# VH-VL binders against Pseudouridylate synthase PUS7L (pus7l): the designs that were tried, part 8

Target 1, 228 residues: Pseudouridylate synthase PUS7L (pus7l), of Danio rerio (Zebrafish) (Brachydanio rerio) (q1l8i0r370to597)
Amino acid sequence: GFVNYYGPQRFGSGSCVQADQVGLALLKENMEASVKLFFTPEDDDDLQNKAKRHFLHTGNAKESLVLMPAYKARERLMLRALHRYGSGQEGCTRGWLSLPHSMRVFYLHSYCSRVWNQAAKYRLQKLGFKPVQGDLVWAEPVKGLKDATEELSAPQIHVVTSDEEKNEVFSLDQVILPMPGNSVKYPENLLGQWYQDRLAQDGLESCRFRVTPLKLNVPGCYRPLLAK

## First folded at step 25 (VH-VL)

Design i3 (from j2 with heavy chain V33I)
Fold by OpenDDE, fold request of step 26:
Structure i3 (fold): chain C 228 residues (1-228), chain A 120 residues (1-120), chain B 109 residues (1-109)
Amino acid sequence: as target 1 above (228 residues)
Amino acid sequence: EVQLVESGAEVKKPGSSVKVSCKASGFTFSDYIISWVRQAPGQGLEWMGYIIPIYGTAYYAQKFQGRVTITADESTSTAYMELSSLRSEDTAVYYCARGDYMTDYYFDYWGQGTTVTVSS
Amino acid sequence: QSALTQPASVSGSLGQSVTISCTGTSSDVGGYDYVSWYQQHPGKAPNLMIYDVSNRPGVSNRFSGSKSGNTASLTISGLQAEDEADYYCSSYTSSDTLVFGGGTKLTVL
């Protein structure tokens, strides 16, 4: 099968230039940096990019707002907030809060998705094309408990054992990787260490994947390594 | 063609729970957000929450926190809304609606609605 | 929670123009640019008519949206019989809640 990568649309291809970087900045609660990244201009010489460049160059939200096209609603809202509240940490926080929750969390998910994609690449490169000890798989639904109130019990995660590796109990199609968050388990092998190192590299070693000032929470999720 | 097809009408007793389904077709389910909106008889629209199916993460209006659970199954392109501890005031038509992945502040496609009646 | 206020009802004659207002509270000024309008016929799901104050998702050009201050407006020109419906405005509030106006019943005379 094909690697089940998150698509480029998750990382700002088309609408946002560096969505994952914005997400990282937000996770670090660096609001000023996140806002600057939000206004990263493209190479195009259109009005929106002129407005973005103006903002980055001058820090003048009011003037930038005048330049920003009317159809750029999100950018205009941000600029309005910055004009009203300033471009400091607090002003930038309020800027983000002026945007819908879904948009705010989008950036966090963008970062986490990027990490997942990198993890998938690493997993295949370093650990090969068979399930290995420490990999995560979905626990097989215990067939017998028909009567338990179908409470959609959160699928249980199973860690592949050495015996299971040896006996080839699982296939690569069953391997799942966590998208980082505050409620995921990481593999118990080189990949798990990679996650730790990767997050540490970004200064997120102790990250709870919560941005309280923005009311954001990212629990994470599991995604199959391979697409069906 | 984009379609959201919801499950059939439900009649429930107070204190019970109801689970409504919303099956999506005609678009890539994982690229969008699914919201739930209800409308009591003769009343306006009330937003309940949304889910990002690709991540399986849901966010709720404060009013419904702790009582509503929104889930999604990507394999079947189906979203679910479960409301527990039902009250007479929960009698309403429940709509699923599609929103943009980046912004969930408007809904371009709606399900046909599911009538939930809570009566003793 | 910030409430959006709409007139309960408006009426207009065939071929005329009508405007429906949606007024938010001053506390919602930061997010009030996310105004959407929905048309709802009896027994039907709402239809998106306007998003982001003035954008039309392929709907008739007879429908237009505008905003001045804390008041968004939906204008329907060249009224037709089929325009008779309930209209709801919506906006995103600072409390991370999507809110709807109380709705306006449009009667076409």
Scores: ipSAE 0.862, ipTM 0.920, lowest interface PAE 0.5, mean pLDDT 92
Fold by ESMFold2, fold request of step 26:
Structure i3 (fold): chain C 228 residues (1-228), chain A 120 residues (1-120), chain B 109 residues (1-109)
Amino acid sequence: as target 1 above (228 residues)
Amino acid sequence: EVQLVESGAEVKKPGSSVKVSCKASGFTFSDYIISWVRQAPGQGLEWMGYIIPIYGTAYYAQKFQGRVTITADESTSTAYMELSSLRSEDTAVYYCARGDYMTDYYFDYWGQGTTVTVSS
Amino acid sequence: QSALTQPASVSGSLGQSVTISCTGTSSDVGGYDYVSWYQQHPGKAPNLMIYDVSNRPGVSNRFSGSKSGNTASLTISGLQAEDEADYYCSSYTSSDTLVFGGGTKLTVL
């Protein structure tokens, strides 16, 4: 197969939208920066983009709300909260809370998906095209057998051993990589160190992957390196 | 053709569990949230929670917290809802539903519904 | 769940207009623009008619939605026999939940 990258829609649908950067600002609880990024306009002259530019240039939520088209329910509710509570940290937090939970968490997942894509690229460049010691694979409690009467619900992660690398027990299509979160296991090789360094690069060394003011929690997940 | 096909009707005893499946077709499963809504006989609709299949994260209505588990299997494009410690008031039609991309609060596609009957 | 109040029933003759109300609080209908309306015929799954207060998902323009304060409204103009059904409103809430009204039975005379 080919590399199982998260697609571009996970990062925004417009050419200027930076959904992963909104997510990073939220993880750092910089609510003012996150709202500015949320209002990034596209390069056209329609009413919604005029309203976004007005907000970014003036900071005037009331005037921007008057310009914002009625069908833009999410943007209007954000601006309404900013007008009512101010455009500082509290007002921006209340603005985010006026959006549905799925829309708030989308941005956090966008950031984590970007890190996953970069991890996949690094993994192939530095560790090659075969499984190595420290890679993660799904555990198989009984090889070649199926217990139809009892299924395990919890994910089981196996770390590839040096003997399993030497004996080529696994193939690259079995390798999985974590999406960052508070409940995932990281690879026990250079890739694991890369995750730690990469998150530190963004100031997330001690990140709990929770944004309590917004009721958000990101446990993480595992994704196969190669598409099947 | 977007389609959500649920598993068949079930009759359960109080105290047991039920697991309803919802198989998706006609769309990219990983792009959408799957939500669960139930309807008791002759009654209105009640929201239970949702899952984001690509990330495996589920969110539940407080009423069901601790009794419901929502999961998804991306490889089979199937979502599951399991309700435990069943009571007679859990007798209802259980729907899975889907909205627009990453949308958890309105649904333009619904499964046919799964009737779960809880009786002694 | 937040209580959304709908009339139990409403009726109208063929060709008339009818309005169904959905009253909540500032924590749901009044606080958000995430109100939806569903039509449900007997024995069938709900069918989305309106979302985000007034948006149509490709349904007849005889169906329109609006909101004032804590009350959302569904107006059905030019009533037809097929409009006879149960109608439910829904709203997002400040508890990050979705709540439904009790339903309104529309009878077309």
Scores: ipSAE 0.529, ipTM 0.789, lowest interface PAE 2.1, mean pLDDT 89
Fold by OpenDDE, fold request of step 26:
Structure i3 (fold): chain C 228 residues (1-228), chain A 120 residues (1-120), chain B 109 residues (1-109)
Amino acid sequence: as target 1 above (228 residues)
Amino acid sequence: EVQLVESGAEVKKPGSSVKVSCKASGFTFSDYIISWVRQAPGQGLEWMGYIIPIYGTAYYAQKFQGRVTITADESTSTAYMELSSLRSEDTAVYYCARGDYMTDYYFDYWGQGTTVTVSS
Amino acid sequence: QSALTQPASVSGSLGQSVTISCTGTSSDVGGYDYVSWYQQHPGKAPNLMIYDVSNRPGVSNRFSGSKSGNTASLTISGLQAEDEADYYCSSYTSSDTLVFGGGTKLTVL
C-alpha cells in the first residue's frame, strides 16, 4: 500500500500560504503572528496581494481594507476588525472571530495534519514495514457480547505487544497513527517519543489543542498509516 | 453529478431515537463538511450542526447539544445524524447539506430530506 | 437564537421586480458578510441562490443580493412563473451558528 498522507489541500491552496503555520500560531495563541501569516501574499501582483503586502508592510488595516477587493470577504472582515479593535492580541482575536468556525478550525487541523504526515514518514523510516511493539491498531470487536446495547462505544485502541510483534499478529495496513489532539493516544514506541519531541519543538509540549478565545477544540483522530 | 441521498421517512415514538443517513456521491467527501438542517412543517430552517468527515469531528448548535450526534463514514461517503429523546416538536424534514470547509459557510447541495414524524 | 426577520409574503407580476428583506442584528447580518439566500419549492430541498451577500453560484442574473446595515435584500428581476417559491435568508452568527429567516412566500401574479 501507499502512505495515507493528508493531501496538500489541507495546508492551503496557495503556494505561499502555509496554513499549518497559521495553525501553529493559533495553537500558541499568538494572534498577531497568526494574522500576519494569514495575510501572507502570493507572488501575484493582483489587488488582493497588494493589499496584503501593504498590511504586512505598514500594519495599517484601514488602508489595506481600502485596497482589498470586495470579493475577498473574509480578508475584508478581518481587516475591518483590525481597524476597529486594533492590531494587537485582542484585535487579532476579533479578526479571527470574524471568520466562520469551520475556517478557524481548518488552520488547527492543517497543523495537526502536517504533524501526522511527518509522523507517518518517521514511522516507516525508523520502525520499518511491519507492526512493532507499541504501534496502535484498532481493537477487534469482542465477538461474544451480542446482547449488550451496542452503545456505539468508541472503537478501542489496542497497543501492539511484544508477543504480537513476534508472532506477526497484525499487518502494517492495520496500523493507525494519531493526528494530534487532546483526545488521542500516542504510540508506545519511538514514534510516540517522536510526537512528544515534535510538539515540544514547536512549543506545544503542554498544548491542550484548545484555543479558548476562538472557541476551537481539536480532539484529534486516528488515521490508517496505509491507504487501501 | 453531486448528490446527497438521504434515508427514508421515519415514524418514531416520543423518547425514542432516530438515525438518518446521507450518502454523498459525485465529489470528494473528505474535502467538504456536512451539515444537518431541519424544517418543521410550515416553518423555517434550523441548523443543527456539522461534521468534518476527514477528521470525524462534529460541532453542534447549542440547542441540540447532548441530544444530537453527527457521524461520518468516509469509506462509504455517508454522514449520519442521530437525534435522541425525540419529542413531538422534533417532527420535521431533516436535510443534510454540503458546505465548503475552506471558504464559505453556505450549502450548495442538499439532500432530498428525510421526514421524521414523532407521534404517540 | 431568534430567526432573521422576513416578510411573510411578497407578490409581483410577471416581468416585474420584487425585493425580499432579511433583517437581523449586529451579531449576524450586520456583523458578517455571510448572508445566503435559498429558494425552496414545495416539497423540495432548498436551492442556494446567493452566498456572501451578493454572489451567485451559477444562478440566473435575475437574482441579486445586497446588504445595508442589519438588513440583507434579495431582488428578483424579470419575475417568472417558476420563481414562485419560498425564500429563506441565512446568516452566520457571532455564536458560531447559522440562523435562518422565517421565510418569504413569493407569489407571481
Scores: ipSAE 0.885, ipTM 0.933, lowest interface PAE 0.5, mean pLDDT 93
Fold by ESMFold2, fold request of step 26:
Structure i3 (fold): chain C 228 residues (1-228), chain A 120 residues (1-120), chain B 109 residues (1-109)
Amino acid sequence: as target 1 above (228 residues)
Amino acid sequence: EVQLVESGAEVKKPGSSVKVSCKASGFTFSDYIISWVRQAPGQGLEWMGYIIPIYGTAYYAQKFQGRVTITADESTSTAYMELSSLRSEDTAVYYCARGDYMTDYYFDYWGQGTTVTVSS
Amino acid sequence: QSALTQPASVSGSLGQSVTISCTGTSSDVGGYDYVSWYQQHPGKAPNLMIYDVSNRPGVSNRFSGSKSGNTASLTISGLQAEDEADYYCSSYTSSDTLVFGGGTKLTVL
């Protein structure tokens, strides 16, 4: 199989600023920076980018809203809220709250997806092409227990042991990596330390993966290293 | 052809649980959000929550917090809703519905509905 | 279980127009432009007719939506027999939830 990277859809369409950068600002609760990043223009001179440049240059949400094309619904909703509540920390917070929950959480997920992609690359470069001690796999169901419907159970995480590595009990397609969040287990090897160091690099060593002012929570998840 | 196919009708006793499945086809499952909405007999619609399948993250209406679990399996393109501690007022048709990740407050495709009857 | 108020029933003759109201509060219909309308025939799942107050997802332009204050409206012009159904509005809320109206039965005379 191929490495199971999160694809471009997870990071938005911008080339100058991607959605993960907005997500990082939100995780730090820097609402003003998050809105500034949200409005970062592309190197294009179309109407939406003119409106974004006007906002960044002047801070005038009302004038920027007049310039913003009708089809840019998210940008217009944000500008409307900034005009109503101001462009400071509180106004930016209220601006985000004017967007539906799924649109707000998208940016947090974008950041965490970027970290996952970087973890997958690091894991292959440093730990190689077969399961090693400390890797994560899905735990096998309890012997003799089977749902009557044979539907998916809620499996738990198993940490690959030294004996299991030595005996090649698992294959690389069974290895899963966590997307950062508040409810995931990290690998018990060099990759686990990499996650800790990577989050610390962004100032997130004590991050709860919650943005309470925006009612956002990121539990995290597990994603197979290889696509099937 | 976009389809959401739900599991068959269920008859349950109070205090038990029910798990309804929703098999998706005809679209890229990971690019969408799956929501659950129920409709009691002769009554209106009630939103229960949604899941973002690519991340496995679910969000619930306050009324159902602690009783509902919404999950998804990307490998089978299937979403699940499990409701526990069933009461007679949980008797309803349970629908899964598709929403675009970026505009998830309306649903362009719905499952056929799963009738769940809770009788003492 | 309805958080939004709709009339229980409305009626209209073939070829005429009918309007169905959906009244909420400043915390839902009045506070957001995230209002949708669904048509539901007996024994069938809901079918999306209008989203974002007035947008049509490829349905007939006989269906139009609008909003004023806390009240959204669905207007069906040129009534046809197949328009006879239940109609539900929905709105996003300040609690990050989606609420529905109680439904309106449209009878075509």
Scores: ipSAE 0.700, ipTM 0.852, lowest interface PAE 1.3, mean pLDDT 89

Design i3 (from j2 with heavy chain V33I)
Fold by OpenDDE, look of step 25:
Structure i3 (fold): chain C 228 residues (1-228), chain A 120 residues (1-120), chain B 109 residues (1-109)
Amino acid sequence: as target 1 above (228 residues)
Amino acid sequence: EVQLVESGAEVKKPGSSVKVSCKASGFTFSDYIISWVRQAPGQGLEWMGYIIPIYGTAYYAQKFQGRVTITADESTSTAYMELSSLRSEDTAVYYCARGDYMTDYYFDYWGQGTTVTVSS
Amino acid sequence: QSALTQPASVSGSLGQSVTISCTGTSSDVGGYDYVSWYQQHPGKAPNLMIYDVSNRPGVSNRFSGSKSGNTASLTISGLQAEDEADYYCSSYTSSDTLVFGGGTKLTVL
């Protein structure tokens, strides 16, 4: 199989330029930084990028709004909010709240998925191509409990034991990795440590993956390491 | 061709639960979001919530918070909506609809709808 | 939850133009450009006609959308018999909720 990489790049033609950095800034509740990142211009000299550059250079939301093309709806909404409420922490918060909830969570997911992708790479490089102790796998529903109401019990996560590693009980295609969030388990091996270190590197060692002012919550999820 | 095919009509008693399915085809299921919208007889449309299948995370309208559960199975390209503690007022046609993750809340494709009748 | 206000019914003759209004508050239509319009024939699912106030996703150019203040409008020009349907506006709200209007029944005379 191939690595099951994923991320916001899969969703539409939207510019993912620094989307992960925006997400990181949001997770840190640095609203001003997040807005600046949101307006990161591309190398093109079109009108939208001129408007973005103008905003970053002058901080003048009103003038930038005049320059921003009509079809850039999200950017215009942000600029309107900044014009109305200012470009400080509160104004930037209002700016984000002017966008749909899915758009806001998009940026958080962008960061989290980036971390996942890096984790997948690390896992294969450092721990090899077989399940090892501490890896996470989906536990097979114990066949015997007939009476369990077909309630699709959320697959239970199992941590691979030393004995299971030795006996090769699982295959690599059964290995799952967590996307960071507030409701996930991490591997109990070098990969788990990597997650901790990686988040700490970004200043998120104590992050709850909640951005209360923006009504955002990221519980995380699990994704198979390999795609079938 | 993009299609959303919903499960068949349901008749339920008050206090029970109903689970409606929505099978997607003709597009990459994980690249979009799935919303649920209901319509009571002779009434307007009411948004219930949406799920981002690739992350398995659902978000709900406040009115349905705690009573509705939206899930998705990427392997089968199917979304589910479960509504518990059913009341007569929950009698409606329930629609699944496709939305874009990065755009405004509009739906370009809809399921055919599932009629749920709650009667004693 | 602030409901969007639509007229209950509108009518027009074949070939004429009709306009359906959708009025909200500053927390929805007035504050955002997340206005969509749906056409619904009896017993059928809604069809997207307009999104983002004025964009048409492959829909006839007879349908057009606009917004002024807290009121969005759907204009149907050159009315045809098949245009007879219910029309719903929708908007995103500051409470992270999608809301719909009450719907407008269009009768073609």
Scores: ipSAE 0.694, ipTM 0.864, lowest interface PAE 0.9, mean pLDDT 90
Fold by ESMFold2, last read:
Structure i3 (fold): chain C 228 residues (1-228), chain A 120 residues (1-120), chain B 109 residues (1-109)
Amino acid sequence: as target 1 above (228 residues)
Amino acid sequence: EVQLVESGAEVKKPGSSVKVSCKASGFTFSDYIISWVRQAPGQGLEWMGYIIPIYGTAYYAQKFQGRVTITADESTSTAYMELSSLRSEDTAVYYCARGDYMTDYYFDYWGQGTTVTVSS
Amino acid sequence: QSALTQPASVSGSLGQSVTISCTGTSSDVGGYDYVSWYQQHPGKAPNLMIYDVSNRPGVSNRFSGSKSGNTASLTISGLQAEDEADYYCSSYTSSDTLVFGGGTKLTVL
């Protein structure tokens, strides 16, 4: 198998600013920075990028809206909100609320997906190609249930023990890694410490993975290390 | 060929639960959002919520909070909707529908619908 | 969330035009450009005809959408017998929900 990285779609199409940087600003509730990052232009001459540069240089949402191509509906709605409510924290917050929920949460997920990819790389480099103590795997459901209604509501997480590592109970294709969020368990080994340090590097030591002004919540999830 | 194939019709008693499946094929499941919409006999459409399968995160209409659970299994490209504490008013056709990963408000492909009948 | 108001029925003759209205509030149709229209034949799933007020997803250009204030409109020109169906509008809302209209039965005479 090969590493199950989140693909480029999760991070946007441009090379100058990826969606994960917008997500980080949102997690910090720096709405002004998030909007500036949202409007980061690519290095070319088309009308949308000219409009983005105008906004970043002047702060004039009305003039930038006149320049923004009609087909860029989301950028135009953001600019309309900034014109109406100002470009401070409140205006930027209202700008984000003019976008559908799935678009707002996309940016938070993008940041968390980047951290997952980095965790996968670190895990293989530092912990190797076999399951080790502290890795996460899916727990085995209880067998022989009296009826189907007694099954678990959701799969549970099992932490690989030292005996299970020694006896090679699991294989690498069973190892799962968390995408950061407020409802996940982190590995109980060097990778778990890496997650803590990585989030701290971005100032997210106390992050709840929730942006209440934007009605956003990221519980997190688990993703297999290796693709099928 | 894009397809969403739902599980078969079900007849249920009040107070029980139903779990409808929606198997996707012909597209990359992780690039899309799966939404659930129901339609009672002779009635219009009612949005229930959606899931982002790649992240497992579900969002629900207020009316269904506490009664509906939407899940997804990427390994089988299948979404599920479970509705608990069924009432006769829950008799409806239940549709799954697809939007791209940033689209939670319009749907370009729909399942064939699953008829759930709640009686007695 | 609020239901969107559509006429219960509308009729038109073959070859003519008909317009179906969809009236909401400033918190949905009036506040966003996220309005869609669906066609539903008896016993079938809905079929997307219009999204984002006026965009066609590869359907006939006989179908067109527009919006003014709190009211969106679907216009079907050159009516054909197969256009006889139920039509639903939908809109995104300020509560981050999706709401549908009650539906309009189109009869082609």
Scores: ipSAE 0.749, ipTM 0.875, lowest interface PAE 1.1, mean pLDDT 89
Fold by ESMFold2, last read:
Structure i3 (fold): chain C 228 residues (1-228), chain A 120 residues (1-120), chain B 109 residues (1-109)
Amino acid sequence: as target 1 above (228 residues)
Amino acid sequence: EVQLVESGAEVKKPGSSVKVSCKASGFTFSDYIISWVRQAPGQGLEWMGYIIPIYGTAYYAQKFQGRVTITADESTSTAYMELSSLRSEDTAVYYCARGDYMTDYYFDYWGQGTTVTVSS
Amino acid sequence: QSALTQPASVSGSLGQSVTISCTGTSSDVGGYDYVSWYQQHPGKAPNLMIYDVSNRPGVSNRFSGSKSGNTASLTISGLQAEDEADYYCSSYTSSDTLVFGGGTKLTVL
């Protein structure tokens, strides 16, 4: 099988788009940096990119709004908020709240997806092509429907033991890796340490994966290492 | 061809649950989100919530919080909506609808609808 | 009760124009540019006609959308028999929800 990387759409289209970096700024609650990254222009001379460059060069939201094409509803609402409330922390927070929830959370997911891709690469390079002790697999692979009075079944995470590695109980296609979030378990091996170190590099060692001012929460999820 | 094909009609008793499926084809399922909207007989449209299938995360309208579970299975390109503690006012056609990965507020393709009848 | 107010019905003759209104509040239609319009023929799923107030997703330019204050409008020009349907507006809200109008039945005379 092929490695199940998150694809380019998770990070935005275009060569200059840095959706995961917007997500990082949001996770650190640096709203001013997040807005500057959101307005990163493409290397293109069309009207929307001219408006973005004007904003980054001047900080003038009103003038930039006049330049922004009418069909760019999201960018225009962000600029309107910045004009009304200023370009400081509060104004940028209100700017983000003018965007749909799906768009705000996209940036957080983009950052977490980047970390997942890096984890998958590291895991294969460092731990090889067979399940090892400390890897994660599903303990209960299928969520079942129950009667209305009984709670739905939920799968649990199982940590591969040394005996299970020795006896080759699992195959690599059963290995799952977490996308960072507040409700996931990390592998109990070198990969688990890698996640901790990787998040610490960005200042996220104690991150709760919540951005309360923006009503955002990222529980995380599990993704199979290999695609089928 | 882009398609969203929903499961067949259901007749249910009050207090039970229903689970409607929505099978996607003709597009990359992981690049989109799936929303659920219902329509009671002779009534308008009511938004229930959406899911981001690639991350398995769902978001719900307050009215349905605690009664609706929206899930997705990427391997089968299928989204599911389960509504519990059914009441007669839950009788409706249930639609799944598609938005791109950043769009939870307008839908370019809709399923054919699943009629759920709740009768005692 | 519908969060967005639409007239229950409108009518127009072949070849004429009709406008359907959709009135909300500053917390939805007035506060955002995330208004959409759907056409629904009897027994069919809704069909997207307008998004983001005025954008057409490959539909006839006889359909146009606009907004002023808390009221969005769908204008259908050059009325044809097949335009007879129910029309729904929708808007994003400050509660991160999507709300619909009660619907407008268009009768083509």
Scores: ipSAE 0.739, ipTM 0.866, lowest interface PAE 1.2, mean pLDDT 89
Fold by ESMFold2, fold request of step 26:
Structure i3 (fold): chain C 228 residues (1-228), chain A 120 residues (1-120), chain B 109 residues (1-109)
Amino acid sequence: as target 1 above (228 residues)
Amino acid sequence: EVQLVESGAEVKKPGSSVKVSCKASGFTFSDYIISWVRQAPGQGLEWMGYIIPIYGTAYYAQKFQGRVTITADESTSTAYMELSSLRSEDTAVYYCARGDYMTDYYFDYWGQGTTVTVSS
Amino acid sequence: QSALTQPASVSGSLGQSVTISCTGTSSDVGGYDYVSWYQQHPGKAPNLMIYDVSNRPGVSNRFSGSKSGNTASLTISGLQAEDEADYYCSSYTSSDTLVFGGGTKLTVL
């Protein structure tokens, strides 16, 4: 096994657009900042990037739309909305709403995936290569219930105990880390404190992982530390 | 070659549940989302919801909230749709379909469909 | 319930053109450019023909899409026997949902 990092596609691979930073701006409901980040140009001097620079310089969505190539559907949809509703906070909110739900939520997931990657790196650097007290693993379902009731229990999170660490009950390939969200449990060790501090660094100490104006919700998820 | 292979036909009693699988191959599963669409006999298509497999996050059409559960298993490249409290009007062909990681509104490849019959 | 209105059937002769309409509202077809068209032969899964109103996903250029107001249109030129199928439009909605038309049976004479 190697570390199970989220790959470049989760962050907009092949683009200067920092998808995770767009996500951060959205989580903070800084809609104007999010749109400016969405329009970050590449170093290239082709027509799409000229259109992005024109918008960032002039604020003129109509003129920028004329310059924007047809295949840049997301950018064109945003520019149309900005032209109609303005480029202020409300106009940018309506601009995001003109994009499908999956496009809007991608950016929130990108931010949370970045935090997961950083958590994985921190975990290995500070807690080493064996499970420790407070790590998360999937709980074993109650075995007899399946046989007796035909009930299939959903996986639950188990927190590694000090005895289980001492007795080496689990292996590192069983350790899972949360992607931040409103429905996940964080590790009960130094890593859990790291998550709290890391989110606070971005001003997200009270974040609900919802962006109600955009109808977005991020429950979070769990990802194995090591790929199999 | 891109394939979405669904599980076999099901005959179910009212009040029970059905779980349809959708095995993906020929593409990088984590780069896509999986949507579910059904078609009752002689009727049009009805969108049920989608999942982003790499995050396990599902979104459902309002009509199906509380009755449908969409899940995915990255390790087997398989998506699942479970519909509970089955009624006769749930008799349909159930399709899985893919969109790229940002596309929940059009689908470039579809499974062959799973016929679910709810009777008696 | 079908949110988008399509004619129940349409017919055309080999080599002719036919147009299938799909009428919605300002909260779907009229409010977005997220209209798609699917072809479905009997017993088969739908096949994507057009997305985003007019884009072809590697299908024959005999298929073209357009939109005016709340009505989208699929035009099939140079009709061939294999074009005989059911055709469905779909649109994204302001409720973050996807809706389909009731379908149009195309008969090639």
Scores: ipSAE 0.772, ipTM 0.882, lowest interface PAE 1.1, mean pLDDT 90

